# Designs tried in a protein design chat: VH-VL binders against q8k2p6. Part 19

Target 1, 141 residues: q8k2p6
Amino acid sequence: KYTSVCVGREEDIRKSERMTAVVHDREVVIFYHKGEYHAMDIRCYHSGGPLHLGEIEDFNGQSCIVCPWHKYKITLATGEGLYQSINPKDPSAKPKWCSKGVKQRIHTVKVDNGNIYVTLSKEPFKCDSDYYATGEFKVIQ
Below, E stands for the ipSAE of ESMFold2; O stands for the ipSAE of OpenDDE; V2 stands for 0.75 times the mean of E and O plus 0.25 times the DockQ between their complexes.

## First folded at step 6 (VH-VL; framework fv_bebtelovimab)

Design D6 (at its last look DockQ between E and O 0.55; V2 from the best seeds 0.00; counts 0 for: pae E 5.9 > 2)
Fold by ESMFold2, look of step 6:
Structure D6 (fold): chain C 141 residues (1-141), chain A 124 residues (1-124), chain B 109 residues (1-109)
Amino acid sequence: as target 1 above (141 residues)
Amino acid sequence: QITLKESGPTLVKPTQTLTLTCTFSGFSLSTSGVGVGWLRQPPGKALEWLALIYWDNDKRYSPSLKSRLTISKDTSKNQVVLKMTNIDPVDTATYYCAHKTFGGWIVSYYFDYWGQGTLVTVSS
Amino acid sequence: QSALTQPASVSGSPGQSITISCTATSSDVGGYNYVSWYQQHPGKAPKLMIFEVSNRPSGISNRFSGSKSGNTASLTISGLQAEDEADYYCSSYAGSNWVFGGGTKLTVL
């Protein structure tokens, strides 16, 4: 039901380091970072901010896209929201990096003969980014 | 305002090397994401892509013509040059140069601004 | 032969809508979402009308629209006018090459 869609050429994304595409009426962004491809919903789960305009930074050893609107940190590999927590009983302790779980839907990227293919992900069944991808809070069916 | 203009010989003999120059204004080939391509159109026939050069000197050539083509640029002169070796009467065509860009980190696969073209006739 | 097939000609009367098809002969060419359409009047350079299947550049009339279904892209011109009489070419990018259709001559009757 979710067939792969060719979205472009590897030789071109290596120059831009990212591209956008529409896959079965769903807007996605594809990042090329540290030799790997990552695809996700283009609009941030929090308020629909444009992730393709964000910065990629490392937090707690994980590469994240940082939404330009509210600086939410989303892991490229898994779509998890990262944040820091502070122990109120020991304010001198270092803040800890924590995960809110998967918030941004990640899609599968494959390269074949220099063509980039994206397959929309059915997992998780419900994901917060679905709201901004569809204009309603609907899951991929 | 982006403009491109092709220049070069209008009549060439078989076996010669054709040299075409694209002179442009309204953009710089030092700008990240910018490229200039060459295409041709034989009389009454379809467009055919020949070559493309990007701002970082990355060069792309039509697979069927790669052995005959050399593209180069002079960023300070706002020029791109195409050379085609071993010219044959089948190479008679109008030759165009055209602008391309990856604006705002976005891959694109179209030529948005074209020169007016120059007809090159190969004697037979 | 071209990897993109277009009809040699189409015709329509002023005010009508017409559609020009562009069919990929292989899945590699037809799998791209980056179909472009160019208009070319006699003696003129090609002009970009549609890019990325359905997007119009600034200054292009909304009478021109594009779509794609499977390996066939379509250019639709509504409200046909005499000035629309021209050759129309589809284009795609595949295999490190730009490919162009053979062109369609639109005649306004």
Scores: ipSAE 0.100, ipTM 0.691, lowest interface PAE 5.9, mean pLDDT 86
Fold by OpenDDE, look of step 6:
Structure D6 (fold): chain C 141 residues (1-141), chain A 124 residues (1-124), chain B 109 residues (1-109)
Amino acid sequence: as target 1 above (141 residues)
Amino acid sequence: QITLKESGPTLVKPTQTLTLTCTFSGFSLSTSGVGVGWLRQPPGKALEWLALIYWDNDKRYSPSLKSRLTISKDTSKNQVVLKMTNIDPVDTATYYCAHKTFGGWIVSYYFDYWGQGTLVTVSS
Amino acid sequence: QSALTQPASVSGSPGQSITISCTATSSDVGGYNYVSWYQQHPGKAPKLMIFEVSNRPSGISNRFSGSKSGNTASLTISGLQAEDEADYYCSSYAGSNWVFGGGTKLTVL
């Protein structure tokens, strides 16, 4: 379950900038962004939205995938959920970017001889996105 | 509605160069993610992929036939041309052009619309 | 010889369900999520029936379904009808290459 799996060619993902794959019965999305590769569970930790259909934007200096369903922001590098917080005691203050912690499981991507390999992560032990990552989950929209 | 149509010679002599043209409508090769491919099928045999050209003029060729194939496009005319050099009787087949679709943010890798095909016979 | 292996032929009676298998026999076929199935009647162009293992294009009957287990993809046709008699090809994309199976002739008895 934790062996590396070839999911495609590097030349292809560089062109499309993202691809989806099933790795040991787990659906994942791989992003090519700013010269780096990132992999995560394909379904958003919040409600199972399809992250491979989201836009990538920078928030607080971090590249994030924005879930198309509810606009949740997830860092590509760490799988953290980002949000802006306001000070209830000072509504005039600028919103502050905060992290909800790791919410989306990030997987390891390696490139070898023009091929892309994904290895499912073991850490953290439990992640919110795990709930939507099983093959039994069906998204109804 | 997407349509594709193959045109070109139906009889070619060995060693000659085969030139086929795909004329299509209902889509544009200016659209990101879109591609047009060529495939062939010898009589009574299986399908074989030959080449594909993307919207950005990126080209892909069958590894076994790469040295003989050249694919090009004219976006303004909605045409894709395939050239195959050093034709041999073994190249006798029905040749198809097909539309490669795009699925949202990710490139799709299947052919959803096909031309009717054109039979090319190679004979002395 | 082909990277994808299909049975040469399958048969079934009207109303039955049949399954056509497609097994990857080459290590070069890595993009197994990109399995497609095409139906071809005699003298006609191939028609896309299933894409990305299990998805149906618009207009395709829900009698057609796709699945995958291990290195074998499967096309299942339920409620077999006379019109289903055709050749069926599986295809897979991998490494900027499209490969096809040898095709399966489906006969409706």
Scores: ipSAE 0.045, ipTM 0.696, lowest interface PAE 3.6, mean pLDDT 90
ESMFold2 (binder alone), look of step 6: mean pLDDT 88; pTM 0.914

## First folded at step 7 (VH-VL; framework fv_bebtelovimab)

Design G1 (at its last look DockQ between E and O 0.32; V2 from the best seeds 0.00; counts 0 for: pae O 7.1 > 2)
Fold by ESMFold2, look of step 7:
Structure G1 (fold): chain C 141 residues (1-141), chain A 124 residues (1-124), chain B 109 residues (1-109)
Amino acid sequence: as target 1 above (141 residues)
Amino acid sequence: QITLKESGPTLVKPTQTLTLTCTFSGFSLSTSGVGVGWLRQPPGKALEWLALIYWDNDKRYSPSLKSRLTISKDTSKNQVVLKMTNIDPVDTATYYCAHKTFGGFKISYYFDYWGQGTLVTVSS
Amino acid sequence: QSALTQPASVSGSPGQSITISCTGTSSDVGGYNYVSWYQQHPGKAPKLMIFEVSNRPSGISNRFSGSKSGNTASLTISGLQAEDEADYYCSSYAGSDYVFGGGTKLTVL
């Protein structure tokens, strides 16, 4: 379950700068962005939207994948949900960026001899994306 | 329906350059993610991969044969051409061209549709 | 010498199950989950039966299944039928190459 799996070659993922794969029965997406690889659960933590079809945009200086369904913003580096908050005592104040914490499970990517390897996260915390990860709603433990 | 057909000489002499043409229909090599490969099978022996060309003109060659192979395409004619230099009797084989696709964002490492093949015999 | 080792032949009776092995190294079969199996009837082009170790293309009977353990991949054909008589080749991605087995002739008795 937590052994690395070769998902393909760098030269092949570079054509679209993203790919999908199944790693130990779990669907993931791998993004190549700004020279780095990022792997995460393919289904958005909110409602299971297909993150591989979303756009990558910068918010508050962080690269995020934007879910095409409801436009939830997930940081590529950490899987955090970003949002803008308002000051309840001054609603006219400019909103500021906040984090909902880690919502999308991030997996480890390693490149070795031109091959891309993914290792599933074994972190014990509950992650909202686990709900949609296998269709069985399993938490990675 | 995807179809591929190989054409070229059936008999060649040692040291000559072999030129094979793959003519296909049911897909276009202008379509993102599509590729055409060449493979061969000596009589009674295993298949061997030779070369691959993608829609974006990215070319891949078998490491052991790279110095002898050139692959090219003519997208408007739905053709892919393989040239192999310095032919010798060991190159006698049935040569196949085959279709390959990435299938969207899933990267593949297999060939899904093959031509009927063409036998090339190299005189001793 | 082919890069992957298969038995030269295998036989079985109608209705039986048979398994064809394909043994490579950690640089191909053991190192990647990109094993494919091709069926080839006499005088015909190879036909893809299994890709990515165990997946079947659309239209391929579920009597064909694939698996892998370590450096050895296996093709299993259950409920053997006369039309299954053919040559079978395994293939594996090998980093910058595609490598093939020497082939196995399946005879249905």
Scores: ipSAE 0.401, ipTM 0.772, lowest interface PAE 2.7, mean pLDDT 89
Fold by OpenDDE, look of step 7:
Structure G1 (fold): chain C 141 residues (1-141), chain A 124 residues (1-124), chain B 109 residues (1-109)
Amino acid sequence: as target 1 above (141 residues)
Amino acid sequence: QITLKESGPTLVKPTQTLTLTCTFSGFSLSTSGVGVGWLRQPPGKALEWLALIYWDNDKRYSPSLKSRLTISKDTSKNQVVLKMTNIDPVDTATYYCAHKTFGGFKISYYFDYWGQGTLVTVSS
Amino acid sequence: QSALTQPASVSGSPGQSITISCTGTSSDVGGYNYVSWYQQHPGKAPKLMIFEVSNRPSGISNRFSGSKSGNTASLTISGLQAEDEADYYCSSYAGSDYVFGGGTKLTVL
């Protein structure tokens, strides 16, 4: 059920820097960024926003996809939701980047013979993005 | 308004090299994401993709016909040329050039505008 | 690589709805959302009717719709009209190639 699925050519994704695919009935987005490939659920864990339309920016030294709907920041590598916080007990402190933990399911990407393969992940057991990935939502096109 | 037009010989002898030219307007191959492809259709048969050239001169070929195909472009003339070597009667078909677009960040894998096609007959 | 499988022909009366199936594999139709449908009248070039499974290009009637389930894509034409009589081809990206179906002849009775 979780076999690798070819989602496209490496040479193509390097041109577009991202692509979408359906892997075992699950819609995912694949990013090519800084020479690396990342895959995740296409719908943002927060409210189902289309992540394939978002901008990639660096936060806390990590490349993140920014959801176009509500500007939620998700790390490409780990699927963590990032936010800035101020310690309420130290109002003079500078804002600090924090992680909400893994909120977006990240999938495994492999390159073989010029092809990109995606393997759906099983861990962690639950991610917030699972709600939109497994629900009755239309395919984002 | 995007338009494409195929030109070249309509009759070719076996073993010769077929050279077809696609002249287009309404778009430029200097635009990022744009591609022009060649397809063919034998009389009464299905469509077959042959080759594709991108704005950055990246070229793609049908795996089965790669050894016989060469695609090139002249951006200044808005032309794409396809050469097919060692022509055989089985290559008799209507040949089309077509426009490939680029949507947002996503590579497209369809052809949205087609030329009228040119029938090439291979006969001794 | 194998061609996509389409019925050789389908028919319907004006006003009816018809569906054309396109069956592939997990390496094409089932593996990607890159299914396209083309309409071709006799002696004419193919015309893009549906792209990426279910999207209509500008100017295409909303009578044309597309869907996919598993390795099978479907083109549905509602409110069938005489002008819809044509050959229809499905296509899909297949990793290193563009594959096409054998085509379906639609006859409007």
Scores: ipSAE 0.021, ipTM 0.623, lowest interface PAE 7.1, mean pLDDT 90
ESMFold2 (binder alone), look of step 7: mean pLDDT 91; pTM 0.930

Design G2 (at its last look DockQ between E and O 0.04; V2 from the best seeds 0.00; counts 0 for: pae E 8.1 > 2, placed apart)
Fold by OpenDDE, look of step 7:
Structure G2 (fold): chain C 141 residues (1-141), chain A 124 residues (1-124), chain B 109 residues (1-109)
Amino acid sequence: as target 1 above (141 residues)
Amino acid sequence: QITLKESGPTLVKPTQTLTLTCTFSGFSLSTSGVGVGWLRQPPGKALEWLALIYWDNDKRYSPSLKSRLTISKDTSKNQVVLKMTNIDPVDTATYYCAHKTFGGFTISYYFDYWGQGTLVTVSS
Amino acid sequence: QSALTQPASVSGSPGQSITISCTGTSSDVGGYNYVSWYQQHPGKAPKLMIFEVSNRPSGISNRFSGSKSGNTASLTISGLQAEDEADYYCSSYAGSNYVFGGGTKLTVL
């Protein structure tokens, strides 16, 4: 398990609604949205887009960060990639929201005594976002 | 062409530590997305996953056997080693190492290339 | 007992189509599209036949196809041939673990 790391003050993120941090040499973004805190890899799983610059929107009843590069939608809570699918056999049917599964690594956020702590997650084993979070493609801010 | 080959003792006594080595070619564990796993299959029984090591030295173990397993890699030698402590006759099985790939910028959760396997018999 | 449930055996005549089921839970087969199928001939290593529910690796015959509905994945083999006689195992990622079915013995009559 990774050690929990203090990344900032709760009062600050509540104002800015997001912050970035480096936790154990991994760059992450923390969101404050609808009274909840969410953390994930800062680089989008698709092509490494900067998620901290994206907008948060609701899709299929789930709050998602929308990557500014290609508009990929990632759930804040679970790191799932969402997309709409059309049934080719039923052209009259409305598009349905589907999940690509967990694509973006979500990290644990906890608040203690006014401080925000992030703990890197090891579940699932690997995420697509790991490709951009480590190695030569890692973003160093 | 990807190939893997298991090596190690074929006969082990109870309570000993089993050390198996996987030597591979056709790929490198320095490549992002790549992993090498160990699986086993008791005679006439189903497959069981044991451990997995990734290019970034991230290691994963079967929940039920985690306390007994240690996986490591030597990238320069194209080798992965599995150690299993406190061996018991119930651990008698064919042990396989297998390649896990990274395809199309998506993490894979399957093993596409397997070694021939090595039968390890645990007996007093 | 294996985590995923497969029939112990299935059989078919040459040219027929057979289906092998693999039943899991919403935490494995039903939760992810990470179902794989492996073919294993006697004394041989497993061979990947299907990955991610329905994808075939290069070199795998199009007679092999995969699908999933709910918590059950299926492997279908059409135009059954004698060489298809083997054991077949399904597998799935299941949160910090890889799980396998008990295996299905396919007999070509």
Scores: ipSAE 0.436, ipTM 0.835, lowest interface PAE 1.7, mean pLDDT 93
Fold by ESMFold2, look of step 7:
Structure G2 (fold): chain C 141 residues (1-141), chain A 124 residues (1-124), chain B 109 residues (1-109)
Amino acid sequence: as target 1 above (141 residues)
Amino acid sequence: QITLKESGPTLVKPTQTLTLTCTFSGFSLSTSGVGVGWLRQPPGKALEWLALIYWDNDKRYSPSLKSRLTISKDTSKNQVVLKMTNIDPVDTATYYCAHKTFGGFTISYYFDYWGQGTLVTVSS
Amino acid sequence: QSALTQPASVSGSPGQSITISCTGTSSDVGGYNYVSWYQQHPGKAPKLMIFEVSNRPSGISNRFSGSKSGNTASLTISGLQAEDEADYYCSSYAGSNYVFGGGTKLTVL
């Protein structure tokens, strides 16, 4: 388990609604959305796209960050990839929202006395976003 | 390009209220993420932050001085005003106004452009 | 009385490298990556030299570099020049406050 790292002040991220940080050599993005804080690996699990430059949109009642490269939808709360499926046996049915499971590693955010702390998560053991978060691969923006 | 200039009295008596005006150019306080702060430096001593006002009229004050400070802005005149009540000889210092911005998506905690400063002397 | 501790003075000869330390606590220098360094010549306003521990603003010479280890930040000036003679202040952010070091007078011999 990693040691928590202070990354900033609550009152400032409330104005910007997002920030980037390096926590134990791992680059993360922190979002403030609808009164809640969410931290995740900054590079999209799919191709390493810069999630801090994406837009946050709601899909099926879930807030997602949308990667600006390929428009992959990642839930802020759990790091799950969302997509819609079409039922070929009933083409007139409304498309169904589905999850690919956890694809983007989510990190813990805690606020203490107005300070924002991030703790890197080791769970799940393997997460697709790890590929772009290791020391040998970095996305330069 | 970005410039700031402090103006106000150079000599004040104890207990008076000090009023300082920052007049700036090269940016607007209508621009999201922009702020103007006030700092001071007693002769031969360290810098001390006093107050900060943002484009959206959000105001921040040094915790130890907040009861004595009032910051305000006039966006149309490109001015920020600091008032400090109950002046004491310990408040003798050069007073600076300074610009800051968030730089988009990254939070920053520094002042990138400073005025020349104005010396305020508090007599006994 | 300063929240951050700097040496009162440091000196070096032209062409040499010098380092100025800035020591705080886990609540300011150690807990944040928002350390900044300012240069101040006599009678002049402070000038931003380094922000976010190690970043240089546009137009600042690469002779100036910054780093941090634990609760101590460092400003290093390589290839020392006469114009580098000035006061240097570190700053950080903590507790809704901008805190500054007491300053270091750099003398170029």
Scores: ipSAE 0.014, ipTM 0.627, lowest interface PAE 8.1, mean pLDDT 87
ESMFold2 (binder alone), look of step 7: mean pLDDT 91; pTM 0.926

Design G4 (at its last look DockQ between E and O 0.73; V2 from the best seeds 0.00; counts 0 for: pae E 5.0 > 2)
Fold by OpenDDE, look of step 7:
Structure G4 (fold): chain C 141 residues (1-141), chain A 124 residues (1-124), chain B 109 residues (1-109)
Amino acid sequence: as target 1 above (141 residues)
Amino acid sequence: QITLKESGPTLVKPTQTLTLTCTFSGFSLSTSGVGVGWLRQPPGKALEWLALIYWDNDKRYSPSLKSRLTISKDTSKNQVVLKMTNIDPVDTATYYCAHKTFPGWIVSYYFDYWGQGTLVTVSS
Amino acid sequence: QSALTQPASVSGSPGQSITISCTATSSDVGGYNYVSWYQQHPGKAPKLMIFEVSNRPSGISNRFSGSKSGNTASLTISGLQAEDEADYYCSSYAGSDYVFGGGTKLTVL
């Protein structure tokens, strides 16, 4: 199990609503949204897009980060990839939201004494985002 | 182009209150994400952060100097004012105002543009 | 006592590469991923050279690079030039304070 790492101040992320950090050589993004904190791998599981630059929107009643590269939708809370599906055998069917399962690794965020702490998660054992979550992929602004 | 310029007295007596004004251009403190800070540097010594004010009037102060500092802004004039009470010769330094922002609404802890600084000497 | 420690001075010849270290010495250093570097010539204001450990602002030469290992951040200047002679300060955020190192005087021989 990974040790918890202090990544910044709560008062600051509440103002900006986002922050980035490197935790044990893993680059992550932390979101403050609707009074809650969420952390995940910074690079999108699809093609490594920078999720910290995406917009947050609600889909199927779930807050999602939308990857700026290919508009993939990822739930903040669970790291699931969301998509709309249509029954190919029913041309009159309405699209419905579906989940691809957990694709983006979510990490644990805790607040203590005004500080934000992130603990890297190991479960599930394998996530698609793991492919892009190496120290070689760093954010360049 | 972002520019900042410090103004105020260059000579202050001990126990007095120092008032410095930062006048800036190329940006506005009405813009979300923008902040202006004050820093200082005693001659031949390291930099020290003093205070920071954001677009929404949120104010931050150095923990060690908080009791002596007051920062304020006049958005319409593009000015930020710093007041420091009970001045002492140890406060002799070049004072800088500087710009910061949250690019893409991401937390940042650096100042990307600085004024030229103004030397304030405290002497009786 | 500064939360960040730098060597007092470093030197190099033109064309060489030099490295300046910045070590966090305080346990209160949170968010050490926010290390920035400033260049300051005599009588001039500081100039941002690196932010968030390894990112260069627009207009900054690629001769300047930043890295971090453990609790030590490093600024590397390759292809050293005469104009690189200056003081260099590292900075970070800790305990609700913007902290700076003591500065490093770089001399180009």
Scores: ipSAE 0.241, ipTM 0.769, lowest interface PAE 1.5, mean pLDDT 91
Fold by ESMFold2, look of step 7:
Structure G4 (fold): chain C 141 residues (1-141), chain A 124 residues (1-124), chain B 109 residues (1-109)
Amino acid sequence: as target 1 above (141 residues)
Amino acid sequence: QITLKESGPTLVKPTQTLTLTCTFSGFSLSTSGVGVGWLRQPPGKALEWLALIYWDNDKRYSPSLKSRLTISKDTSKNQVVLKMTNIDPVDTATYYCAHKTFPGWIVSYYFDYWGQGTLVTVSS
Amino acid sequence: QSALTQPASVSGSPGQSITISCTATSSDVGGYNYVSWYQQHPGKAPKLMIFEVSNRPSGISNRFSGSKSGNTASLTISGLQAEDEADYYCSSYAGSDYVFGGGTKLTVL
């Protein structure tokens, strides 16, 4: 369940910049962005949207995957949900970027001899994306 | 609709260089994410991958055969060419070219459209 | 020897379900997520039937399904028909190579 799984070749993901896989019956997406690999649950924590079809954009200096359904912003590095809080009493003030905390489960990526391996997170906390990561919600298989 | 057609000699002698041309329609190698591969199948045996060229001229070769293979493309002619040096009777096979893509820019390891193949016989 | 092992042959009667296995021989094979299956009738080009373990290309009958368990992928054909008689190849990657199983001859009795 928490043993690493080979999911693809480095030479291929560096060309495509993303890859999908099923790791121990869990659907994940792997992004190659700015020289780093990031793996997370493929379905957005909010409503299960397909993150592998989203765009990667920078918000507040952080690279995020933007879910194509409701435009939720998830940091690649930590899986945090970002949003802007704006002061309705001073609409000219700059919006403040806030975090909902970790909402999307991040998995470990390692490269060995040109192969990409994913190890599922066993972090003990409940993560909202867990709801969509099993059963009949799969986008792969 | 995507079509590919292999052309080249049907009978070659050992030590010659085999040149095979893949002519295709329904797609362009100027399109990002597109590639064309070459594979072969000896009579009665399994398929074997040979080479692949992508739209950006990135080239991949079978590790066991790479010293004998050269792949190239002519995007304006919708052609991909494979050359195999120092041909030997073991190289007798049906040679296929095949289309490959990154659907949605997602890594893939399959060929979705194939030519009908061309038999190349190497004399003994 | 092939990095993917298939049985040499399998047979079944019309209407039966049959399964063809494909087992990775070594850890160099590209894992459990990228197995594809090709059908090849005699004298014809291979045809993609299943990609990425269980996905069916448009136009492929839902009688064909794919699955995996451990390091073994399976192609299942339900409601076997005479036209299903063909060679079937599994495929994946190993290192920088695209690899194919040795092929399975399906005979419809």
Scores: ipSAE 0.221, ipTM 0.743, lowest interface PAE 5.0, mean pLDDT 88
ESMFold2 (binder alone), look of step 7: mean pLDDT 89; pTM 0.928

